# VH-VL binders against Uncharacterized protein mtre-1 (mtre-1), part 19

Target 1, 142 residues: Uncharacterized protein mtre-1 (mtre-1), of Caenorhabditis elegans (q09347)
Amino acid sequence: YHQYRELKCSTPTNSIRGGPDRAECHLVLKAEELETGRPVPTGLGCWQEDHDGEEREYCDIVCPKSHTVFISYIDQGHRACFNFITYQVEKRNDEHVLWRSGKCLNSTVNYRIGCKFDDPFETQFKSDNEIFAHLRARARRV
Below, E stands for the ipSAE of ESMFold2; O stands for the ipSAE of OpenDDE; V2 stands for 0.75 times the mean of E and O plus 0.25 times the DockQ between their complexes.

## First folded at step 13 (VH-VL)

Design s16 (from c4 with heavy chain S100H T105Y S107T; framework fv_umesolerbart)
Fold by ESMFold2-Fast, scan of step 13:
Structure s16 (fold): chain C 142 residues (1-142), chain A 123 residues (1-123), chain B 107 residues (1-107)
Amino acid sequence: as target 1 above (142 residues)
Amino acid sequence: EVQLVESGGDLVQPGGSLRLSCAASGFTFSDYEMNWVRQAPGKGLEWVSFISSYGSYIYYADSVKGRFTISRDNAKKSLYLQMTSLRAEDTAVYYCAREHYDFSYDTYAFDIWGQGTLVTVSS
Amino acid sequence: EIVMTQSPATLSVSPGERATLSCRASQSVSSYLAWYQQKPGQAPRRLIYGASTRATGIPARFSGSGSGTEFTLTISSLQSEDFAIYYCQQYNNWPYTFGGGTKVEIK
């Protein structure tokens, strides 16, 4: 998935610990690609499992401090989906945090799951795939 | 019981070296950032150094840069401060303090402190 | 570095009165400000973090307010155990910095 590989980086507009040189990077996914059952790159993304007749999302990148929410993909007999899923690498105080967020348009259902890592990956990796392979190796798997 | 216990404080001469230790118990040490904070006799608190949960990010106060080295051993659940080229102005009680980086991108500041260990630098 | 200035240096109050302590940052620290209490011979104890969130187990008479550069710690109906030195600390930028402290003593 082409858009699965796209990193969009920006500098935060307000001073969140460390000033204007901090970068926030987003990897954008489209929920319809997940709905069609198309392959998700290994170790980057979430999957769905049946849980008492409901489909719930689980993320493959988790650490002990993760803030996790399981979201049912079944709503009113229809599969609820995320129209926009974002993977976000946030740099704060020279530390890195990986976030995954999702929501459906016109839905109040949102979630975030994150994993903290303290490796300065910009000095070690040359591509998005190498960066995320490193993040998967560092993060605790579920 | 969540606890931090410092050790290693001693009387040393100017120019000397000393290693402080901080032993953690009652929590998963590798989930927390750690700090050293000092307090000279009758004076206020002064932040000394920070180390991230796996040791990749380290910061120092300007007063100690080049002389002090912070490190940690997650397997031993211990934090260290190696002090060299000690000066009279380094005389202080040294505290280790725990910091938690929340995934809401907040930190809870220093929630747990040790009781401190006294370092005296005099001739 | 960000300089933290606390005022007054000493505050004399009677039991049951309200104490108001001020902390000023030389530049914005957003809400990344904590308050600590220290009694003689003891390690500091965290009272407030995130400028206004009370730490677990801290009595409701302690409250924090402010954002940016101006912060206040308020102790309502002061009790005998509240006479101590109070420090503010910013944790928005490295180096982390503490205020000089405010000593709250019996009038």
Scores: ipSAE 0.000, ipTM 0.528, lowest interface PAE 14.2, mean pLDDT 69

Design s17 (framework fv_umesolerbart)
Fold by ESMFold2-Fast, scan of step 13:
Structure s17 (fold): chain C 142 residues (1-142), chain A 121 residues (1-121), chain B 107 residues (1-107)
Amino acid sequence: as target 1 above (142 residues)
Amino acid sequence: EVQLVESGGDLVQPGGSLRLSCAASGFTFSDYEMNWVRQAPGKGLEWVSFISSYGSYIYYADSVKGRFTISRDNAKKSLYLQMTSLRAEDTAVYYCARDYSGFDYEAFDIWGQGTLVTVSS
Amino acid sequence: EIVMTQSPATLSVSPGERATLSCRASQSVSSYLAWYQQKPGQAPRRLIYGASTRATGIPARFSGSGSGTEFTLTISSLQSEDFAIYYCQQYNNWPYTFGGGTKVEIK
């Protein structure tokens, strides 16, 4: 982590006329900010895992307002795409509910790591405190 | 060169319908949120509508809600505004504007030239 | 909705003089405020975003300051091409809202 990068999140705010909430978190990475093999700059830790013989870099990014966890991976040595998995974390009945989506983005453009997606990506619900604990165990707070 | 070009503005009678288009070039259209902004003759700027990069989030000004529909076609690099039940107060130059929700939330960095919609009997 | 109020409505200044334009939000918008310049018959042009960040290609004589509810756009030495209408815009809350504009005209 060369510099701390804060994930920008909007607090949900309704207008006096009942306008819609802006409840999104954004961290946009420009191609020049992603060096080969370098983890995504976040306030949390990153880790590497093997996937079918390829090294993948994952970063755990927590949205302060929506409690969304991002898991992003970057193909090392390749600029064809930047992949990410977005986890939404919602606390219900004292349980963490996770859902995720992922997409490959072209590495020649700015990359976006968004907090809330409702239909641009496939989503999967999973209520699993062990998965959340696993992500937390690998993350470091700044 | 990054450009946005609007079209479709016309003279329309009250209660009529009209569809505006905005053609994007010089950038990856699907990476950006898009907005419509209008300006009545001799008046200031009024935000009309927002659409996210893939259409998941859509917002409207109260003055147009239920009458206007924003949409986009990323394959065609085009933004649209379908207007129905038009009123005299909808008379304005309509601009499309590019919005980028990155690190800095950079507001509207690129604007089209505008297309005039006149609603009159 | 957040109401944006600009003052003065009209500012008369001579070339080479400093112009200071004000923008007030009815509620805090943090630093999510932009300034645009519009000349007759033209689309608006973004000058400043994030309250104080100058957009690419914008001359150094333009500067923005402020946070929360009170914001200022300063033009340190007006040139002939700077006579225009200037709008502030908050983009922190939905709906997005613009100020009523300040017309900078030649004295």
Scores: ipSAE 0.000, ipTM 0.523, lowest interface PAE 14.0, mean pLDDT 68

Design s18 (framework fv_umesolerbart)
Fold by ESMFold2-Fast, scan of step 13:
Structure s18 (fold): chain C 142 residues (1-142), chain A 121 residues (1-121), chain B 107 residues (1-107)
Amino acid sequence: as target 1 above (142 residues)
Amino acid sequence: EVQLVESGGDLVQPGGSLRLSCAASGFTFSDYEMNWVRQAPGKGLEWVSFISSYGSYIYYADSVKGRFTISRDNAKKSLYLQMTSLRAEDTAVYYCARETFDYESYAFDIWGQGTLVTVSS
Amino acid sequence: EIVMTQSPATLSVSPGERATLSCRASQSVSSYLAWYQQKPGQAPRRLIYGASTRATGIPARFSGSGSGTEFTLTISSLQSEDFAIYYCQQYNNWPYTFGGGTKVEIK
């Protein structure tokens, strides 16, 4: 069974330069905490998105020293799949571009759902504040 | 078995072009990032290019930027390197190499046998 | 770009002796450092990744250590098949960069 514990968050030292930097956060959430949609300590909370006809609930963690946001998700139609999805910001043509990579943890089933690396989930923003505003706007109390 | 096989190396005149191919087998190609690495005769290894698992992110060494183009076809389980404006200093054995880019660090776990590109008059 | 410097360029050792190879990065690469072995006419083979994790099938006599900018590959009780060229590589930042190599030859 899954257990909640903040283990580690690393941040890229040059996250604003022209190229994605490596970053990682390790977070294990208890199944009960994921099931209730309780927000992680960062305060962004959990949010839902319809994807391929399935409703998925996402929970997030923010590394305060970087442009990196790590989002886990809860598959409401399947066993809980806790995934670290890393959003990194890179600057292209004087615009901030959000991109993601991730890893599926604590799941031996449906390991492909939500564990999509380099998913072309690209949204162009003018600043990091717009990225966080976008993520917060999708957060909801469950 | 997990395998990468390069092809397309040839003798080419300066200013010419070549396309290298790398065929993957024994694993789910679309789950992995791919790289090209080269080695000039009697010299060390030099990283050339990176492509993410779905091709959204691509990086090049400064020495090849603007002349080489990396691409992949996940349905065909193949990686490509299109080389243009070739120079004598591009003479090398070219390897393709598999990488896993996630929160754990794996580096290049599988390499092909290499294909020789010779740029000479 | 991050410059990787390996030393020594050539290391002469006898079978059964310990070999210690050094790799220095011009700026921090955290633990994103790998070691490869290359024999003549062959593709490189990954020995160590994440600075200290041995790849599957690599003998216990190979060990890696270090973090940040200073890294070491140690081969304890060197065997005849270990005479080869060894490369370190950082994969923390693009462009990825390799060291110049250390040739381990028989004394």
Scores: ipSAE 0.005, ipTM 0.530, lowest interface PAE 12.8, mean pLDDT 68

Design s19 (framework fv_umesolerbart)
Fold by ESMFold2-Fast, scan of step 13:
Structure s19 (fold): chain C 142 residues (1-142), chain A 125 residues (1-125), chain B 107 residues (1-107)
Amino acid sequence: as target 1 above (142 residues)
Amino acid sequence: EVQLVESGGDLVQPGGSLRLSCAASGFTFSDYEMNWVRQAPGKGLEWVSFISSYGSYIYYADSVKGRFTISRDNAKKSLYLQMTSLRAEDTAVYYCARESYDLYTGDSSYAFDIWGQGTLVTVSS
Amino acid sequence: EIVMTQSPATLSVSPGERATLSCRASQSVSSYLAWYQQKPGQAPRRLIYGASTRATGIPARFSGSGSGTEFTLTISSLQSEDFAIYYCQQYNNWPYTFGGGTKVEIK
């Protein structure tokens, strides 16, 4: 169960956010498309994290010819403040750094689920194999 | 409240080096792409360099490639431009500018919405 | 690189008149075009982005139009504070490029 509204990718030819041989994809989830009670797959592009005593699932996409990856959170029953949450993966000094950002339209930020604007989150991954073996399995371009 | 302040402009000899800084305040610096733009005395605007919000994408004008390096420190809310091998043609007021975009979709830029006051670099013998 | 050409270089108009400024791109930039105003001794100020979207706080007398290679900035009833230099900028392709500017001066 992987929910996304629209995958938007910029090609190297006319991308203002990329350059020659680069592309970026943005994955957006709509709150209205989240469904409680459906099984969410584990592994192969998704993983679990503990946030305030609740396990949350993060799922991902990798754009061809791009180092930038956008990962969207799937709301497992608490959708009141979620329009989208994105994670940006950046390679620094042979390590992958995961940056978090989120926005909740017309919503009060809810610390029970993932709409936190004043608490930036950085997660370090151990290797290319750890991050990209999971991410590549779910790569799509629309 | 929202502002950018450049510093570091000076008189330098041809072949010299100089580092410019741009301090951001009143907004979440790490949410925005940043640019350097310059303007020679009595001349028009010339785009110099771009850096994405976390430094993954960097671009330069052909006139400065290999001589200038753009960087940022999001924890310090600062943007930098390291200039080397300076030429008389680099004499200009240097502006830092914030690039606006739709944070909801992230798919389009809305150009430069906030500019600093500029800092003057003069390259002269 | 994409070359941006503005015309005329200087436009002389009287207060209350309509001013029309042109900007041409050497190849298509779709709608990724912005207009800036610069007054003497000041930093540029964004007026229009996306070819036709007026920035917050910009008076309704300013309007932008066009797509592809031909763009226009129109000031419908010129005020005394509008005498300035106006620049167009494409942000569709790397490198970003500016036009040479149009100076709007009092007639």
Scores: ipSAE 0.000, ipTM 0.523, lowest interface PAE 15.2, mean pLDDT 67

Design s20 (from c4 with heavy chain R98K Y101W F103Y A109Y I112Y; framework fv_umesolerbart; at its last look DockQ between E and O 0.59; V2 from the best seeds 0.00; counts 0 for: pae E 6.0 > 2)
Fold by ESMFold2-Fast, scan of step 13:
Structure s20 (fold): chain C 142 residues (1-142), chain A 123 residues (1-123), chain B 107 residues (1-107)
Amino acid sequence: as target 1 above (142 residues)
Amino acid sequence: EVQLVESGGDLVQPGGSLRLSCAASGFTFSDYEMNWVRQAPGKGLEWVSFISSYGSYIYYADSVKGRFTISRDNAKKSLYLQMTSLRAEDTAVYYCAKESWDYSTDSYYFDYWGQGTLVTVSS
Amino acid sequence: EIVMTQSPATLSVSPGERATLSCRASQSVSSYLAWYQQKPGQAPRRLIYGASTRATGIPARFSGSGSGTEFTLTISSLQSEDFAIYYCQQYNNWPYTFGGGTKVEIK
């Protein structure tokens, strides 16, 4: 069983190469939710945090703690977000989060996020993220 | 081996319509942004349209906006360009082009192009 | 839109000589510039991207330089297969735009 939602991020100008404008992200509500006439949430619970000298924005992804969060795919207005380098989802202290960094913070992108009833990812998953963060830091200094 | 094969070019009267297709092979089609680029006989290259990997984001050159529609079918590994209200000025060889990206240089470019398909708009 | 201007329109050189091609942007495109080669009857071929990075399989005699608004493509020792039309293209802004091309022909 998979449950999918789209996290859509857009800049005011839809500029390519990320541009200077911070992208605002919203979790897409299903049509059924809008039809109930309930107040529509306008944003995510997101916060800024430093990760090894790099600014990251973390956003809470609602996914049961017994489930595994994953990104099925991303779709970009122009390529600025790279798996394990400038974005990914992870389980953190029994909560699920999506993080973004670098030019991905200023880009137009849709994340298709899934939750499935499976065992959590092994420790290897986070190790891979750290490796790619180091590669990103090296690329920036060139 | 990456291949892009265009088809659908034809002779059409002004005001007519055509649908161009581009069949992709040799790479994971759904991972890449695609473009259409055209070239009028004896003239230079002109970018026509862009589509993101899953079709959420689409951009057009001002000269074709409102008349052309880009689309893709990832299951069929195909890119399309639906052309309507064709003008003599649309006469060109139409190329599909695959975008690539290089992280180390933060750069983008068209790494592969198809052979092109000729569209002639004439009465 | 960003206008890309290439000069000269035609460059006549002999095999073994150096060719220098210019590309100017109407506003800064940083390093988001690519060069393509096109031979008669063929689709364009990738050459340089990021203003200065050679694409895989492109001979070392091709080099690119520049940033902002002024860019140069240099062919250090022309071979017979290098006679073609060369286009620059910017990826910094929508819409993407190409230069008018420089035809490199045998003298």
Scores: ipSAE 0.462, ipTM 0.759, lowest interface PAE 1.9, mean pLDDT 83
Fold by ESMFold2, look of step 14:
Structure s20 (fold): chain C 142 residues (1-142), chain A 123 residues (1-123), chain B 107 residues (1-107)
Amino acid sequence: as target 1 above (142 residues)
Amino acid sequence: EVQLVESGGDLVQPGGSLRLSCAASGFTFSDYEMNWVRQAPGKGLEWVSFISSYGSYIYYADSVKGRFTISRDNAKKSLYLQMTSLRAEDTAVYYCAKESWDYSTDSYYFDYWGQGTLVTVSS
Amino acid sequence: EIVMTQSPATLSVSPGERATLSCRASQSVSSYLAWYQQKPGQAPRRLIYGASTRATGIPARFSGSGSGTEFTLTISSLQSEDFAIYYCQQYNNWPYTFGGGTKVEIK
């Protein structure tokens, strides 16, 4: 079973190399890769942590218990985001998160992500309201 | 071996149109931003246009806005410049340039250039 | 638009001597500056990026320095093959802009 996500991160000024403004991200939920999708409110499901002295922003991409998560491609306004250096998809327990760091934090970028599940995604969340509640609960913990 | 080969330069009249192409090889084309840079005979370099790796972000020099359109086809590993309303001032050698980034030094530059294609706009 | 001004326009030096080329930006470009070499009939060649980082394969006699608004390219021992026009280019913001060039010729 397949689900798709876009993580859309934008700065107000589109600086060419991680300019002065932090990008704000929102997730778009998609059942099919090419559909318009269902937007999650900006900032919901994202938080910051330090990792070995480096600032990172993590976003829950809402692919819990998926067995395969992949980034199909990265659409960038300028090249500031590098896999395993300034961004990565990581598994945390039963959930998947995408983190960004360095100049990628201040860069406009769109991630297109695929998730594969053994069971239909709807068995985990009956509605978008449940997804939003999950994301709000995560924000309270961070 | 990285190669960039421009084509489509020609002699055209003012007000005319022309389409330039740049064929890329020797690198993963869809990973890199691309640029057009021109050089009028006996003059310096002038940046013309930029396109991001998947085409979502495009910028133009003020001198060409509204007249030139940059595009790319990542499946064909090709960069294009559609020129319209050409003027004598557009006479130049047009270079296709691959932009590169060095994460270790946080730096950018045009690491490979084609040999250029000559556009002449004359009545 | 960020105006890049190069000086001198022409620099006459003897082989083996030191050449110093200047590039000034109308506003800060941080270290987002590159240097290119262009020989007659050829496309520009990458030399320096990030103001001071030598591109792969560029001889050690080429060095770059500066940040903000003032930048320098130095050729510590000019070789006959170094006769060319040198351009600085900022990539801090759009539009990208080049300096007018410094022609280095054999005295």
Scores: ipSAE 0.093, ipTM 0.685, lowest interface PAE 6.0, mean pLDDT 87
Fold by OpenDDE, look of step 14:
Structure s20 (fold): chain C 142 residues (1-142), chain A 123 residues (1-123), chain B 107 residues (1-107)
Amino acid sequence: as target 1 above (142 residues)
Amino acid sequence: EVQLVESGGDLVQPGGSLRLSCAASGFTFSDYEMNWVRQAPGKGLEWVSFISSYGSYIYYADSVKGRFTISRDNAKKSLYLQMTSLRAEDTAVYYCAKESWDYSTDSYYFDYWGQGTLVTVSS
Amino acid sequence: EIVMTQSPATLSVSPGERATLSCRASQSVSSYLAWYQQKPGQAPRRLIYGASTRATGIPARFSGSGSGTEFTLTISSLQSEDFAIYYCQQYNNWPYTFGGGTKVEIK
């Protein structure tokens, strides 16, 4: 079973090459890779952490219990925002998150993420509202 | 070997439309931002438009905003420029240019250019 | 937009001599400045990026310097194949902008 996510991060001016402004991310839930999808309300599911002195912003991509998560594409304008250095998808317990750091925090970038499941994703949440509630709880963590 | 080959240049009347193409090879097209740059006869270089790897981010020069549309087909490794409401001042050789990024300097530049295609707008 | 001004418009230099080309930005572009060479009937070719970094395959006689608003391209000893038009370009701000070019011709 497959689900897809789009994580769209944008600065207030949609700057793609960094700058002084922090990007804000929002998630789009997709059953199919190329569909429009269902947007998650802005401001949900992301939080900040300090990682060894480096500020990171984490976003829940809502792929719990996924055995495989992959980035199908990244559309970005600042190449300093690159995998494993300034952004990465990682597994935390049964959940998956995408973090950004460094120059990537202040850059507009779009991710498309694929998630593979052993069971239908729809069995994990009763509704999108339940997903949103989950993400609100995550955002309150910090 | 990186190659960029422009096509579609023609003679058109003012107010006309024209679509340019740029065929890319020798590199992973979808990994790079692409640009159009034009040069009027006997004049300097003028940046025209930018498109990100998957087309989410597009920029235009003010001189062509509302008239030109940049697009790309990564499957076909092709860059396009749809031109409408053409004016005499749009007469130029149009180059497609590939961007590159240098990590050591965090610098962007046009590392490869096509040979260009001539667009002539004249009554 | 950031206006790029190149000077001189034409530079006459003898083979073997030093050529110095100037590029000025109307506002700071940091080090986000590239130089291109264009010969008649050819597409531009990258020379320098990041204000001072030579692109791959570019001879050592080409060097770039400067930051902010003042930049210089230097050809330490002009060769016959170096007679061309040279353009600077900033990529610090949208829109990208080029200088008007400097024609380096044989004296």
Scores: ipSAE 0.462, ipTM 0.846, lowest interface PAE 1.2, mean pLDDT 94
ESMFold2 (binder alone), look of step 14: mean pLDDT 92; pTM 0.927

Design s22 (from c4 with light chain N92D N93D Y96L; framework fv_umesolerbart)
Fold by ESMFold2-Fast, scan of step 13:
Structure s22 (fold): chain C 142 residues (1-142), chain A 123 residues (1-123), chain B 107 residues (1-107)
Amino acid sequence: as target 1 above (142 residues)
Amino acid sequence: EVQLVESGGDLVQPGGSLRLSCAASGFTFSDYEMNWVRQAPGKGLEWVSFISSYGSYIYYADSVKGRFTISRDNAKKSLYLQMTSLRAEDTAVYYCARESYDFSTDSYAFDIWGQGTLVTVSS
Amino acid sequence: EIVMTQSPATLSVSPGERATLSCRASQSVSSYLAWYQQKPGQAPRRLIYGASTRATGIPARFSGSGSGTEFTLTISSLQSEDFAIYYCQQYDDWPLTFGGGTKVEIK
């Protein structure tokens, strides 16, 4: 028994003027995962970035049922940079009512997935699963 | 049903070229990373190549770098391996394989394999 | 590249006996290790991933253990359908690599 996470992304902005493509991705939790009451491992990570831009500490991001993970990425020509944001999801009368910012369960510091990847990204649209697979692979090796 | 079916294996002369295809059915092909794995007659498994779900990341075994090209067409639900400059040591059954991911353990492995297609390189 | 070494090359056992297969990595692969079973004329079948997690539908008599560089696949109370070649594979780093295989045959 395994649970795959579905990562949903917006389409990149399509002003085709040679500027960076931008999109927002969010992690979708299945109904059974929301019902467990247990933190959901994502395979994504975060690290502390001090005021000098130095990346120092790494932690796994674990999302409780009350959180939704948003991943913002930007295609900077031959590179991609990721911002990792956690939002709290509140459910009332079986409907999601609001989103609020959350925090990494294993860290009290900055949760940015840094722009210091060696892998370039093309400006074309990428699947949410491909983006997630890339973040997972990089998170494990930080 | 979840299935991978390879085709294109043939007898080829040394220095020749051949293109293998792998047709996927029963699942959303574009959600999965794909691999080619080969097995020479009477020998073990050898990983050949990897391609990410939309082709942004590609890796090759050193033995095939510069000679083989992996590609995919998500609209056609197909994976390809273009082989050039074939050598006798490329003689093998070629399998395509799908990766599965388990978030609980943060790990993955090949969960679905095709039946394989035989490539013979001989004069 | 990470070299995977399996031993023994051939293991002769009787039905009902326990088989223990070893796999060593030339450098640490953490728990990113899978085991596959291959019967003659068939494609490989996934047995274990993450070093110790049994794949869906795989009988409880198969178990995996180890981490880092030393891994073991154990088959308790061998059944007739378990006589096959077994391969380990690391998926920690590129290129992906398989062991040379261990053939489990009838004594």
Scores: ipSAE 0.000, ipTM 0.524, lowest interface PAE 15.3, mean pLDDT 68

Design s23 (from c4 with light chain S30G N92H N93D; framework fv_umesolerbart)
Fold by ESMFold2-Fast, scan of step 13:
Order: C-alpha cells, then structure tokens, then sequence
Structure s23 (fold): chain C 142 residues (1-142), chain A 123 residues (1-123), chain B 107 residues (1-107)
C-alpha cells in the first residue's frame, strides 16, 4: 500500500522549543505530498483521525522514544497548514497530564497563512489509561 | 480579580539564604506555567526561572543555576523561589509572572505580573 | 543563549509624535517575541505578544511588527502616559531573555 516514500522526522530548528525529547519524533508529513491530493501513508507511530466533514484532518503522531504526542492540522483538499502542538506526559498525584508546549511549522512556503483549529486534547486527560485510550478512540492506524 | 502577590523580600548578608513566595488568586493556578523575573535597581529585566504547571519541567538562567530552586504547591496556589549563596548582584525586585498561552496565535507571554518583592544583599 | 539588543537606549519624543523602537535577536526567534511597558515603581505590563498581536486593553496606537531577528514596536501618536521604559522578550528558547530596554522620555 505504500505508494510513497517512508516519511521522516524533519523539524525546522526554530519551530519547537525545549529539550531533546521533542527532537525524537520519527514521522512528519511532507507538504508537497499533500498538495497533489495524493493519499499520504502513515508510518510507525502515526495515527490519523477520520475526516470530520470540515475540510480538516487531524494526525496524532506519537514519538516512540519520548511519549511525546504531536497533533497536526491538515486541510483536506487544499494547501495544508501544519501546526504541531507538542504534548509531554507529566505525573501529578499518580495521574498523568498532558503538558502542552511550543509549536512546529514544517514549512510556510506552500501553505496558507492564518490557519486556525481547536485543540481536542488540551485539558481532557487524567491518567495513562485516559490519555492513550482517548487518543486511540479518535485515531486510525493505516 | 486575577492577582499574583509576592512576599519574602528582605535584607540578607552575602552567602545567606532567603525564600520568596507568590500567592495566586482569581484563576486555576495548576493550569499555568509560572516564571520568576528580577530587576536590579536602575537596571533592566532579567528572566530567572520557569516551572511547568505540575513541576516536571524547570529551567534557570545561568546566573542563578545551582543556587536558586523554583517550586510550586498547586494545592496552596503558591509559587516559591529558594535562594542560597546570595551575592550582591542578586539585589533586585523579584516578580512572579504567569505565562499565558493564546491558542489562536499559538504564542506565549507573561500576561499577569505581581507587584514585586525587594531582595537586598549587602553587609 | 539568545541575546536581545534594543535600540536606541533612550528616545526623546514630543507628545503627538511617532516613536519607533527596535529589537534585534542574535538568532531567529520566529514570532516568539513580546513587548512590555514599565512605568517607574510599577510592574511591567504586557503590550504585544506573538510579535504583532496587541494584548487586550492596549490602545490601537501601539503596534508590533517583524519576525526572525528584527522586530519593531511603534507608537503612532505618543501620549503623556506612554513615557516609560519598553522591553522586548523572546520566548522561543531557554533561557528566556529580555532586551536592555528603551527609555521613551519627553523631548
């Protein structure tokens, strides 16, 4: 099913603040592949949410080494606007909470300015089970 | 409504220790990242330290690393700065500041500041 | 660390005039830049964040522009309450750093 080359982590140096764990993402979508309307395969550690009928697609990208979650916003059928919000798991009173930090824009040369979206994961998790079950409930693995 | 109130500033001798507190009110303290920023008399602003909402991520300015410790108590809605091995150049007004995230622009800034508490290090 | 350089150190302006303040980063900070105003004896007040977004309650005469390494804060028609010290701050990388400040004073 892999009509296209395997995707590789390619984050610009000015796009994500913070430590080494944020640089360990193994999969990032490429802009050029989305512009043609061609299907883009998901690799190991990437899950895609179903199209919600609003010309958008959410791809939950889990970094296998750091438990870092990257949520990307992709406009289906049009030039993409990529806005990655990095979450890291932080333990609180035996609960795990997603801590949000920074953003990653893969490229602006081929994308619309002013893309906006709601964050579905900002405040909804209280434990490991809730964190990962909630993400899996929304995502599909290709 | 939304407020940060610092306390604990005092006159201390070089080599001494001091603990600053910052009490938050009017918002859910545990939802926000917090910072300490200082300003020496007649000088500019200098960022001192950052702590994430639950304390897992902590960063310091090089000038205070190894001497200052930032911490928080979400149940008490309080931020702390434990200062040790104080030097004359640590003399400053210390502000606590809330780090606000604007989702629509995906950007941050210090939107709420305390009034400051003065720390004087001299013999 | 990322060094923030503000110029001029002091700017003398008459009321009603336009004031332009500059802030330069030693490396790219994207749009992760904020501007603060500080009056004597007071805590700083947030004016601009994300390089160009005006904070709630800040008058329209204040505007920010720039990206990467070169940033500008403009006050289009300076009023008496605008005489203060202005600081830029990057929040792109650790440690967070402030510029040295620009004092806007009466000519």
Amino acid sequence: as target 1 above (142 residues)
Amino acid sequence: EVQLVESGGDLVQPGGSLRLSCAASGFTFSDYEMNWVRQAPGKGLEWVSFISSYGSYIYYADSVKGRFTISRDNAKKSLYLQMTSLRAEDTAVYYCARESYDFSTDSYAFDIWGQGTLVTVSS
Amino acid sequence: EIVMTQSPATLSVSPGERATLSCRASQSVGSYLAWYQQKPGQAPRRLIYGASTRATGIPARFSGSGSGTEFTLTISSLQSEDFAIYYCQQYHDWPYTFGGGTKVEIK
Scores: ipSAE 0.000, ipTM 0.520, lowest interface PAE 14.6, mean pLDDT 66

